# Designs tried in a protein design chat: VH-VL binders against Uncharacterized protein At4g17700. Part 27

Target 1, 164 residues: Uncharacterized protein At4g17700, of Arabidopsis thaliana (Mouse-ear cress) (o23610)
Amino acid sequence: MEEYEFLVRVREAGGFDIEHLMDTKPSSCVIGCREFDNNDDYNAHIVLFARMGIHKYNMIQGTNLQLSCVEKYNYRSPRVYSAFYITLIAKDPDACNSLVTFQTRVVEEGFNMTKLSCNIARPKPGPQENAALPRHSVDLEPVDVFYKGSLPEWPPEDAFNDNI
Key: E = the ipSAE of ESMFold2; O = the ipSAE of OpenDDE; V2 = 0.75 times the mean of E and O plus 0.25 times the DockQ between their complexes.

## First folded at step 11 (VH-VL; framework fv_lutikizumab)

Design v06 (from t04 with light chain T53E; at its last look DockQ between E and O 0.34; V2 from the best seeds 0.63)
Fold by ESMFold2, look of step 11:
Structure v06 (fold): chain C 164 residues (1-164), chain A 118 residues (1-118), chain B 107 residues (1-107)
Amino acid sequence: as target 1 above (164 residues)
Amino acid sequence: EVQLVESGGGVVQPGRSLRLSCSASGFTFSDYAMSWVRQAPGKGLEWVAYIKYDGSNKYYADSVKGRFTISRDNSKNTLFLQMDSLRPEDTGVYFCARERDYEWFDYWGQGTPVTVSS
Amino acid sequence: DIQMTQSPSSLSASVGDRVTITCRASQGIYDYLTWYQQTPGKAPKLLIYDASELETGVPSRFSGSGSGTDYTFTISSLQPEDIATYYCQQYYNLPYTFGQGTKLQIT
């Protein structure tokens, strides 16, 4: 498959649910997938990015969702930036800790984490990702104020959860 | 800061060849994909060719496939378009444009005019 | 190939007017759409990417919206320096394709 044809398939799928496409990925595409289970440690920054998405959603929608775990992420790194498409489980304390599957896109630009932005943050929509749904737009300037180029290390979300 | 400067345009007869250059500065050229886009006199824009940041992938509009060759020299920060078997329909202003690997064109050169006529 | 059709082809408006230009794709393009401004004798300039995101340094009077096949570009209060031809472009798939352009004039 040509590189651009693969990218069209990724775009059609919305970027978050692409595992079924990966067998056809040309080696020239810098796209990766990671799925987690309860026994896996998370990558150092992925929890931070997941929390950024939830925070932006909560701020805009007036909700109080909290990160429960990260299910998976995909990344695309076209040399100038890295984009992370993260699928996570959030819980809603206002609804007896009910669980919500949630999607967020976080972009890292520059070196040493000097600029982070989040431009998708939403509960997972229906099975088909078509472009008819409006994108969630975020104000990039407030995110830049939140980070000053040094990120703390966070404990893994499953530090106490050996396996249910 | 970002500069893209095209050169090598001119007036040529049909069937002849012409080589366009685009000199890049103010950014890390080898990190960006590049395209050529042309504009016929008084007409709209037409994408011509794409080249990946390392030259590993090249794509062409059907109207120029087999006649034009896009290339780059990352050591010289230069993009090229070799145009063979030129036709009157290739007449226009040719822009080089920077993109982030199959994405939008965020910076454009000022263009170099090409006229193909007898 | 994905055909991009702009409406109107030309437009005259007064300073301070709200201006709206539409762009229709021949298939869904999933918000992979840009708007460019081209003043006479100059290169195109990026205004809007990803259908609705304003490029850095572009005045806030410019905006974009839409989804699927139907997209809209708006100038909230027309200024004299906005005289230009405006193009939409899809980058969902190759070949990249542009709308035919909308010539905007002050009268």
Scores: ipSAE 0.596, ipTM 0.825, lowest interface PAE 1.9, mean pLDDT 85
Fold by OpenDDE, look of step 11:
Structure v06 (fold): chain C 164 residues (1-164), chain A 118 residues (1-118), chain B 107 residues (1-107)
Amino acid sequence: as target 1 above (164 residues)
Amino acid sequence: EVQLVESGGGVVQPGRSLRLSCSASGFTFSDYAMSWVRQAPGKGLEWVAYIKYDGSNKYYADSVKGRFTISRDNSKNTLFLQMDSLRPEDTGVYFCARERDYEWFDYWGQGTPVTVSS
Amino acid sequence: DIQMTQSPSSLSASVGDRVTITCRASQGIYDYLTWYQQTPGKAPKLLIYDASELETGVPSRFSGSGSGTDYTFTISSLQPEDIATYYCQQYYNLPYTFGQGTKLQIT
């Protein structure tokens, strides 16, 4: 399989559940699937990114989801950036601590987290929903040019100190 | 500051060859994929060719496949486009563009004009 | 190949107006869409990537939205410096393909 063809298949799959594609992965593709491991050097970063996604979702939706655990993450890491597709379990204290599978995509650019972006932060879509889109559904009404709503605040430093 | 400077454009007859160059500066050239994109006079943009950061993978538009060759010299921070068997429809401004690994083009050169005419 | 149909081909608006450009893909492109601005005689400039992400340094009056096959580019308040041709581009699959462009003028 050509490198780009494989990438397209990954994109079609939404980037989160791509384990079934990995047997056909060209060696040139810098794409990997990982189960969350406490011994992983990226563990702290993944947890941070997971919390970032949850925080973004909470700020937008007015929810109070809490990170329960990280199940798995996929990554695409060309030389200039790293994209992480994280599947996590979140706890909803407003719903009797029910658990919900949550997906978030976080992109790290530059060295030492120079730039972080999160464009996917949502409960895992159902089977009929388009899970392949790296989008946060912004069904927001057109923002008036003169009124910039308050941007979500960056999580406080302490928000990322909790151990899973 | 990221800079891309194309050169090598000119006027040639059909069937002739031309070699374009793109000089890159202001970033680690060997870390980025590069593409050529062209624009016919008064027309839109057309992707021409892609080359991976290490040159290990190349892709071409069907319109130029077999005639154009994309290459790079990372030691010289230079991207090349060898254009053989040129046709009148190849006429246009050719841009080199820095590409985020199979994603969008974040920086473009000013372009170099290529005219193929009898 | 994925065809990108951009509309309108041209439009004229007044300073301060809201401007909307649409781009339709022949198939789902999963938000792998970019919007570029090109002023006459200049190289294209990246404005929006991933359908709705604003490139660093780009004014907030520019925005992108959409999903699936239908995408929209918006200028909330048109400025004189916005005179240009705008292009959408998909990078979901090769070959990369662009919309036909929208020439924007100010009355």
Scores: ipSAE 0.859, ipTM 0.943, lowest interface PAE 0.6, mean pLDDT 91
ESMFold2 (binder alone), look of step 11: mean pLDDT 93; pTM 0.931

## First folded at step 12 (VH-VL; framework fv_lutikizumab)

Design w01 (from t04 with light chain D31Y; at its last look DockQ between E and O 0.31; V2 from the best seeds 0.00; counts 0 for: pae E 3.3 > 2)
Fold by ESMFold2, look of step 12:
Structure w01 (fold): chain C 164 residues (1-164), chain A 118 residues (1-118), chain B 107 residues (1-107)
Amino acid sequence: as target 1 above (164 residues)
Amino acid sequence: EVQLVESGGGVVQPGRSLRLSCSASGFTFSDYAMSWVRQAPGKGLEWVAYIKYDGSNKYYADSVKGRFTISRDNSKNTLFLQMDSLRPEDTGVYFCARERDYEWFDYWGQGTPVTVSS
Amino acid sequence: DIQMTQSPSSLSASVGDRVTITCRASQGIYYYLTWYQQTPGKAPKLLIYDASTLETGVPSRFSGSGSGTDYTFTISSLQPEDIATYYCQQYYNLPYTFGQGTKLQIT
């Protein structure tokens, strides 16, 4: 299958739930998936991106959702940017700490400098039209300001298939 | 600053050939996929062809498939479009455009005009 | 091929007005949509990608939104330098396709 044809299938699935497609992925395609269990260490960048999505949603909706854990993400990293589709569990303190499955898409651009953007941040009901989110810029911030947990080297696609 | 400069356009008769070039500067050319996009006089935009950053994949609009060939020379930071068997409907301004990889066009050249007429 | 229908084809507005342009796809394209500005005699310039994300250096008066097959581009307070033709483009699938354009004039 051509790389572009596979990418269209990923887009048809909405980007977040693509595990069922991965057995057909062309070797040239730079898409990886990671699932976490209860005791896995997170990549520090994923926690930052998850928090960015939640924060943006909270600002727009006037809510106070908090990151509880990251369930999974997939990413596409074709040389000059990385796009992350993150599925996470958020906690709502204002609803007796009820849990919400939440989806966010974060794009990191720039080889030597980070530009982050988030264009999807929503409670999951699956694929949905893009939420109307304000422009948000996090360019040129030191990495250690935002990160917690494990800070592994930025892995290539095949390293995510091996997990970090 | 990112710059894309097209050249090689001109006036030719139907059935003849032209070769367009696009010189790139201000970025690492070999990291980016490239496309050609054209605009007929007073009309909208039409995507023509795509080439992956290393030249390994190429795609064409149906209107030009079999007649046009996209190529690149990463050592010279240059994108090419070989246009054979030209038709009057190929008339327009041809832009080279930078894209990340099957994504949007974030930078465009100023274009080179092509006129195909008797 | 995914047809992109853009509306209106032309409009006039005054400086300071809110301007809205719509783009409808013939099938779902999720958020795989860009907006470009083409000023007279120049190449198109990217304004918005992923339907709602502003390109670096683009003024905040520009915004995008949308759902399903329908997408909207807005200029919150029109400025004289915004005279241009505006195009939407989908990049959900090949061939990439563009709306027919909206010519914006200032009264």
Scores: ipSAE 0.418, ipTM 0.735, lowest interface PAE 3.3, mean pLDDT 83
Fold by OpenDDE, look of step 12:
Structure w01 (fold): chain C 164 residues (1-164), chain A 118 residues (1-118), chain B 107 residues (1-107)
Amino acid sequence: as target 1 above (164 residues)
Amino acid sequence: EVQLVESGGGVVQPGRSLRLSCSASGFTFSDYAMSWVRQAPGKGLEWVAYIKYDGSNKYYADSVKGRFTISRDNSKNTLFLQMDSLRPEDTGVYFCARERDYEWFDYWGQGTPVTVSS
Amino acid sequence: DIQMTQSPSSLSASVGDRVTITCRASQGIYYYLTWYQQTPGKAPKLLIYDASTLETGVPSRFSGSGSGTDYTFTISSLQPEDIATYYCQQYYNLPYTFGQGTKLQIT
């Protein structure tokens, strides 16, 4: 399979559930699937990005979802950026602490999180199977203290409109 | 500052060849994929060719496949487009564009004009 | 190939007006859409990528939205310097394809 063809297949799958494609992945594709592991070097970043996605959603939708655990994440990391497709479980305190499978895409550009973007932040589309009880609680200890605080307000889409 | 400067354009007869160059500066050239995009006079933009950061993968538009060859010299921060068997419909401004790996073009050169006419 | 259809092909508006350009893809392209600005005699300039993400340094009056096959580019308050042709481009699949462009003028 050609490199770009594989990428298109990943895109067709939505980027989040691509484990079934990985056996056909060309070696040139810098794409990977990971189960969340607290011992992973990227654990702190993934948790931060997960929180970012939840925060964005909460600000836009007026919800108060809380990160329960990260299940898995896929990544695409060419030399100039890294995109993370994170699947997580969130708790909804407004719905009797019901669990919801949540998906977020976060892109990191630069070496020190100088530029972060989040263009996907939503409950997983489709029949939400009752999210299984969290397999493992998110350990926030590895997260830098700087990122443990409250996230800034997410600007609405029209926040920067020059409308008088 | 990221800069892309195209050169090598000119007027040629149909069937002739032309080699375009794009000199890159202000960034690590070898980290980025590059593309050529052209624009016929008074028309829109048309993607022409793609080359991966290390040159290991190349893609072409059907309109130029078999006639054009994209290449790069990372040691010289230069992108090339060898255009063979040129046709009148190849006439236009050719832009060098820095590409995020199989994504959008974040920087463009000013372009070099190519005219194919009898 | 994925066909990109922009609307309108040309548009005239007054300074301060809200301007909207649409781009329709022949198939779903998710969010893999870019908007460019091209002033006469100049190279295209990246404005928006991933359908709605504003490029660094681009004025906040520019915005993008959409999903599936339908996407929208908006200038909240048209400025004189915004006179240009605007193009959408999909990068969901090769070949990359552009809309035919929207020529924007100020009355």
Scores: ipSAE 0.838, ipTM 0.946, lowest interface PAE 0.6, mean pLDDT 92
ESMFold2 (binder alone), look of step 12: mean pLDDT 92; pTM 0.930

Design w02 (from t04 with light chain T53Y; at its last look DockQ between E and O 0.34; V2 from the best seeds 0.00; counts 0 for: pae E 2.4 > 2)
Fold by OpenDDE, look of step 12:
Structure w02 (fold): chain C 164 residues (1-164), chain A 118 residues (1-118), chain B 107 residues (1-107)
Amino acid sequence: as target 1 above (164 residues)
Amino acid sequence: EVQLVESGGGVVQPGRSLRLSCSASGFTFSDYAMSWVRQAPGKGLEWVAYIKYDGSNKYYADSVKGRFTISRDNSKNTLFLQMDSLRPEDTGVYFCARERDYEWFDYWGQGTPVTVSS
Amino acid sequence: DIQMTQSPSSLSASVGDRVTITCRASQGIYDYLTWYQQTPGKAPKLLIYDASYLETGVPSRFSGSGSGTDYTFTISSLQPEDIATYYCQQYYNLPYTFGQGTKLQIT
């Protein structure tokens, strides 16, 4: 399989549930699937990105979802950026703390998180199977204080509109 | 500042060869995929060829496959397009474009003109 | 190959007008769409990527929207410097394909 063909398959799958494709992944593709591990070096970043996605969604929808746990994440990391496809479980305090499977895509550009974008932030489409009880709660203790703070207001779409 | 400067264009007869170069500066050239995109006179844009950041993968439009060869020298920050067996329909301005890996082109050169005519 | 069809091929509008250009793909491209601006004799310039994201430094009067096969490029308030040809491009699959372009002029 050609590299671009594999990428297309990943795209067709939506980027989140691509484990079934990985056996056909060309070696040249910098794409990976990971189960969330608290001991992973990227744990803090993934948690931050997960929070970012939830925050974006909350700001737009007027909800108050809370991150319960990160289940898994996929990544595509060419040299110039890294895209993370994160599947997480969120609690909805407005719905008796019901659990919802949540998906978010966060792109990191630069070496020091200089540019972050979130273009997907939503409950997982389709029949929400009863989100299984969180396997492991997110342990924020090892996370840098920088990532534990409150997230700023999500800028409105017109925040940078030239009033000219 | 990111700069891409194409060169090597000219007027050639059908069947002849031409080699285009694109000099890159203002960024780490070896981190980016590159593409050639051409534009026939008064026409739209047509993707021609792609090369991965390390040259390990190359892709071509069907219209140029077997005739054109894309390559790069990362030590010289230069992208190349070897054009063999040129045809009149290959006439146009050829742009060098910096590409996010299999995504959009964020920077373009000013282009170099290629004319194939008898 | 994925065909990209832009509409209209040419457009005349006045300064301050809202301008809309559409691009239709022959199949779903899942927002892997870019909009470029090209002024005569110049290199194309990236304006919008991933269908709706504004490139850094691009004026906010430019925007993109759409999903599936249908996408829209909008200039909220046309400025004199916006005279150019605009192209959509899909990068969902190879070969990359462009719309035929929309030539925008000011009346």
Scores: ipSAE 0.842, ipTM 0.949, lowest interface PAE 0.6, mean pLDDT 92
Fold by ESMFold2, look of step 12:
Structure w02 (fold): chain C 164 residues (1-164), chain A 118 residues (1-118), chain B 107 residues (1-107)
Amino acid sequence: as target 1 above (164 residues)
Amino acid sequence: EVQLVESGGGVVQPGRSLRLSCSASGFTFSDYAMSWVRQAPGKGLEWVAYIKYDGSNKYYADSVKGRFTISRDNSKNTLFLQMDSLRPEDTGVYFCARERDYEWFDYWGQGTPVTVSS
Amino acid sequence: DIQMTQSPSSLSASVGDRVTITCRASQGIYDYLTWYQQTPGKAPKLLIYDASYLETGVPSRFSGSGSGTDYTFTISSLQPEDIATYYCQQYYNLPYTFGQGTKLQIT
């Protein structure tokens, strides 16, 4: 399959749930998946990106969701930017700590997180709704974030390997 | 400052050839994919050809496939379009345009005119 | 190939008017759509990407909206320097395709 054809399939799937496509990925594509279980350590920048999405959603929607954990992310790194499609679990204290599966897309441009943008932040839609959902489910402005706390480690090139 | 400068356009008869060049500066040329886009007189825009940052993938509009060849020399920051077997329908202004990874064209040159007429 | 159809093909309006241009794709393009401005004698200039996101340095009177197959470009208060032809373009799939253009003139 050609590189742009695979990319089109990723785009029509919405970018977050692409594991079923990975057996057809051309070697020239730099796209991968990482799944976390209860025992995995998160790297610091994935937690930051997850919080950015939740915070922006809370501001726009007037909600109080809080990050509970990160389930997985997909990473796409063409040469001049990196995009992270993060699936996480948020907790809603105003609804008896009920859990919400949540999606956020964060784009990093420049070296070492010098420019970050969050352009998707939403509760995960149902399967039928996912096909019609625009890429920007909320009105998000790019957020330039200076690094906070411990320096994150870069994911290895194989952090997005198949079958994780 | 990002700059793209096209050259090599001119007036030629049908069946002849032209070679267009696009000189790039102000960015790391070898990190970006490039395209050629043309505009016939008084008409809209038509994508012509695409080349990946390292030259490993090339794609062409059906109207030019087999006649045009896109190429690049990353050591000289130059994009090329070899245009063979030119037809009157190829007449227009040819722009080079920068893109990332199958995304929008964020910078365009000013274009070089090509006229194919008897 | 994905056909992009713009409406109207030409438009006349007065300074200060709200201007709306539409673009319809022959299939869903998932917001992989740009709007360009081309002033007479110049190269196209990127205004809006991802259907609704303003490029750096573009005045806030320009906006984009839509989803699926139907997209809209709006100038909230027309200025004299906005005389141009406007193009939509999909970048969802190859070949990249453009709308036929909308020529905007001031009455």
Scores: ipSAE 0.515, ipTM 0.773, lowest interface PAE 2.4, mean pLDDT 84
ESMFold2 (binder alone), look of step 12: mean pLDDT 93; pTM 0.933

Design w03 (from t04 with light chain D50E; at its last look DockQ between E and O 0.30; V2 from the best seeds 0.61)
Fold by OpenDDE, look of step 12:
Structure w03 (fold): chain C 164 residues (1-164), chain A 118 residues (1-118), chain B 107 residues (1-107)
Amino acid sequence: as target 1 above (164 residues)
Amino acid sequence: EVQLVESGGGVVQPGRSLRLSCSASGFTFSDYAMSWVRQAPGKGLEWVAYIKYDGSNKYYADSVKGRFTISRDNSKNTLFLQMDSLRPEDTGVYFCARERDYEWFDYWGQGTPVTVSS
Amino acid sequence: DIQMTQSPSSLSASVGDRVTITCRASQGIYDYLTWYQQTPGKAPKLLIYEASTLETGVPSRFSGSGSGTDYTFTISSLQPEDIATYYCQQYYNLPYTFGQGTKLQIT
């Protein structure tokens, strides 16, 4: 399989649930699937990105979802950027703390998170299988204090509109 | 500032060869995939060829496959397009474009004109 | 190959007008769409990527929307400097393909 063909398959799958494709992944593709591991060096960043996605969604939808745990994340990391496709479990306090599977895509450009973007932040489409009880709660203790603070208000889409 | 400067264009007869160059500056050239995109006179844009940041993968439009060869010298920050067996339909302005890995073109050169005519 | 059908091929509008250009893909391209601006004799310029994300430095009057096969490019308030040809491009699959372009003029 050509590299671009594999990428197309990943894209077709939506980028989140691509584990079934990985056996056909060309070696040249910088795409990976990982289960969330608290011992992973990227754990703090992934948690931050997960929070970012939830925060964006909350600001837009007027909800108050809370991060419960990160289940898994996929990544595509060419030299110029890293894209993270994160699947997480969120709690909805407005719905009796019901659990919802949540998906977010966060792109990091540059070094040291100089530029972050989030273009996907939503509950997982389809029949929400009763989100399995979180296997492991997100431990924020190892996360740098910088990432534990409240996230800034998400600017509205028209925040920088020059129309008026 | 990111700069891409194409050169090597000219007027050639059908069947002849031409080698285009694109000099890149203002960024780490070896981190980016590059593409050639051409534009026939008064027409739209047509993707021609792609090369990965390390040159390990190359792809071509069907219209040029077997005739054109894309290459790069990362030590010289230069992209090349060897065009063999040129045809009149290859006439146009050829742009060098910086590409995010199989994504959009964020920077373009000014282009170099290629004319294939008898 | 994915065919990109852009409409209209040409458009004339007045300064301050809202301008809309559409691009239809022959198949779903999952928001892997770019919009470029090209002024005569100049290199194309990236305006929008991922269907709706505005490139840094691009004026906010430019916007993109759409999903699936149908995408829209909008200039909220046309300015004189916006005279150009605009192109959509899919990068969902190779070969990359462009719309035929929309030549925008100001009356």
Scores: ipSAE 0.854, ipTM 0.955, lowest interface PAE 0.5, mean pLDDT 92
Fold by ESMFold2, look of step 12:
Structure w03 (fold): chain C 164 residues (1-164), chain A 118 residues (1-118), chain B 107 residues (1-107)
Amino acid sequence: as target 1 above (164 residues)
Amino acid sequence: EVQLVESGGGVVQPGRSLRLSCSASGFTFSDYAMSWVRQAPGKGLEWVAYIKYDGSNKYYADSVKGRFTISRDNSKNTLFLQMDSLRPEDTGVYFCARERDYEWFDYWGQGTPVTVSS
Amino acid sequence: DIQMTQSPSSLSASVGDRVTITCRASQGIYDYLTWYQQTPGKAPKLLIYEASTLETGVPSRFSGSGSGTDYTFTISSLQPEDIATYYCQQYYNLPYTFGQGTKLQIT
């Protein structure tokens, strides 16, 4: 499969739920997936990105959702940017701490997180495709400035492999 | 200050070959994918070819496939388009354009004219 | 190939007018759409990407909207320097394809 053909299938799926496509991924394609269980350590950057999405949604919608955990993320990281599609669980204190599956897309541009932006932040939609919703409905007021100057040091993506 | 400067255009007869160059400066050339886009006189824009940042993937419009070859030399910050078996319909201004791996063209050169006629 | 159809092909308007150009894709392109401005004798310039995101340094009178197959480019108050041909382009799939262009003139 050509690299751009695989990318089209990822785009059709909306970027968040792509595990079923990964068997067909060309070796040249720079897309990865990570899923977490209850005891996994999160990268500090992923937690930051998840919080950025929730904070942006809360600011726009006037809600108070809180991050409970990160379920999984997919990323595409060509040389000059990384895009992260994060699926997380938020809790809603205004609804007896009920749990909400939530999706956020965060883009990191430049070396050392020079610019961060969030352009998807929403409760996970029903069975309909993401194409039915505007892709950029929540990027009107990004929250990227707050996090640039306070980010903790992150290990490399492959830090758990000693022979890399 | 991103700059892209095309060269190598000119007037050639049908069936002949021409090689275009695009010199890049003001950014890390080896981090970006590149494309060639052409514009026939008085007409719209047509994408011609794409090359990934490391040269590992190359794609072509059907109208040029088998006749044109895109390449790059990252040590010299230079993009190339080898145009073989030229036809009159290949006449136009050829732009090099910078992109981020299958995304939009954020910087364009000023173009180099190519005329294919007897 | 994904065909991009722009309307109108040409347009005349006065300084201060609101100008609207439409672009229709032959299939859904999921907001993978750009708008370019090409002033006479120059290369195209990126104005808008991801259907609605304004490129850095582009005046706020320019905007983009739409979804699915139908996209709109707007100049809220036309200025003399906006004389150009405007192109939409999809980057959802290869080959990248452009609309045929809209030539904007000022009367």
Scores: ipSAE 0.574, ipTM 0.804, lowest interface PAE 2.0, mean pLDDT 85
ESMFold2 (binder alone), look of step 12: mean pLDDT 93; pTM 0.936

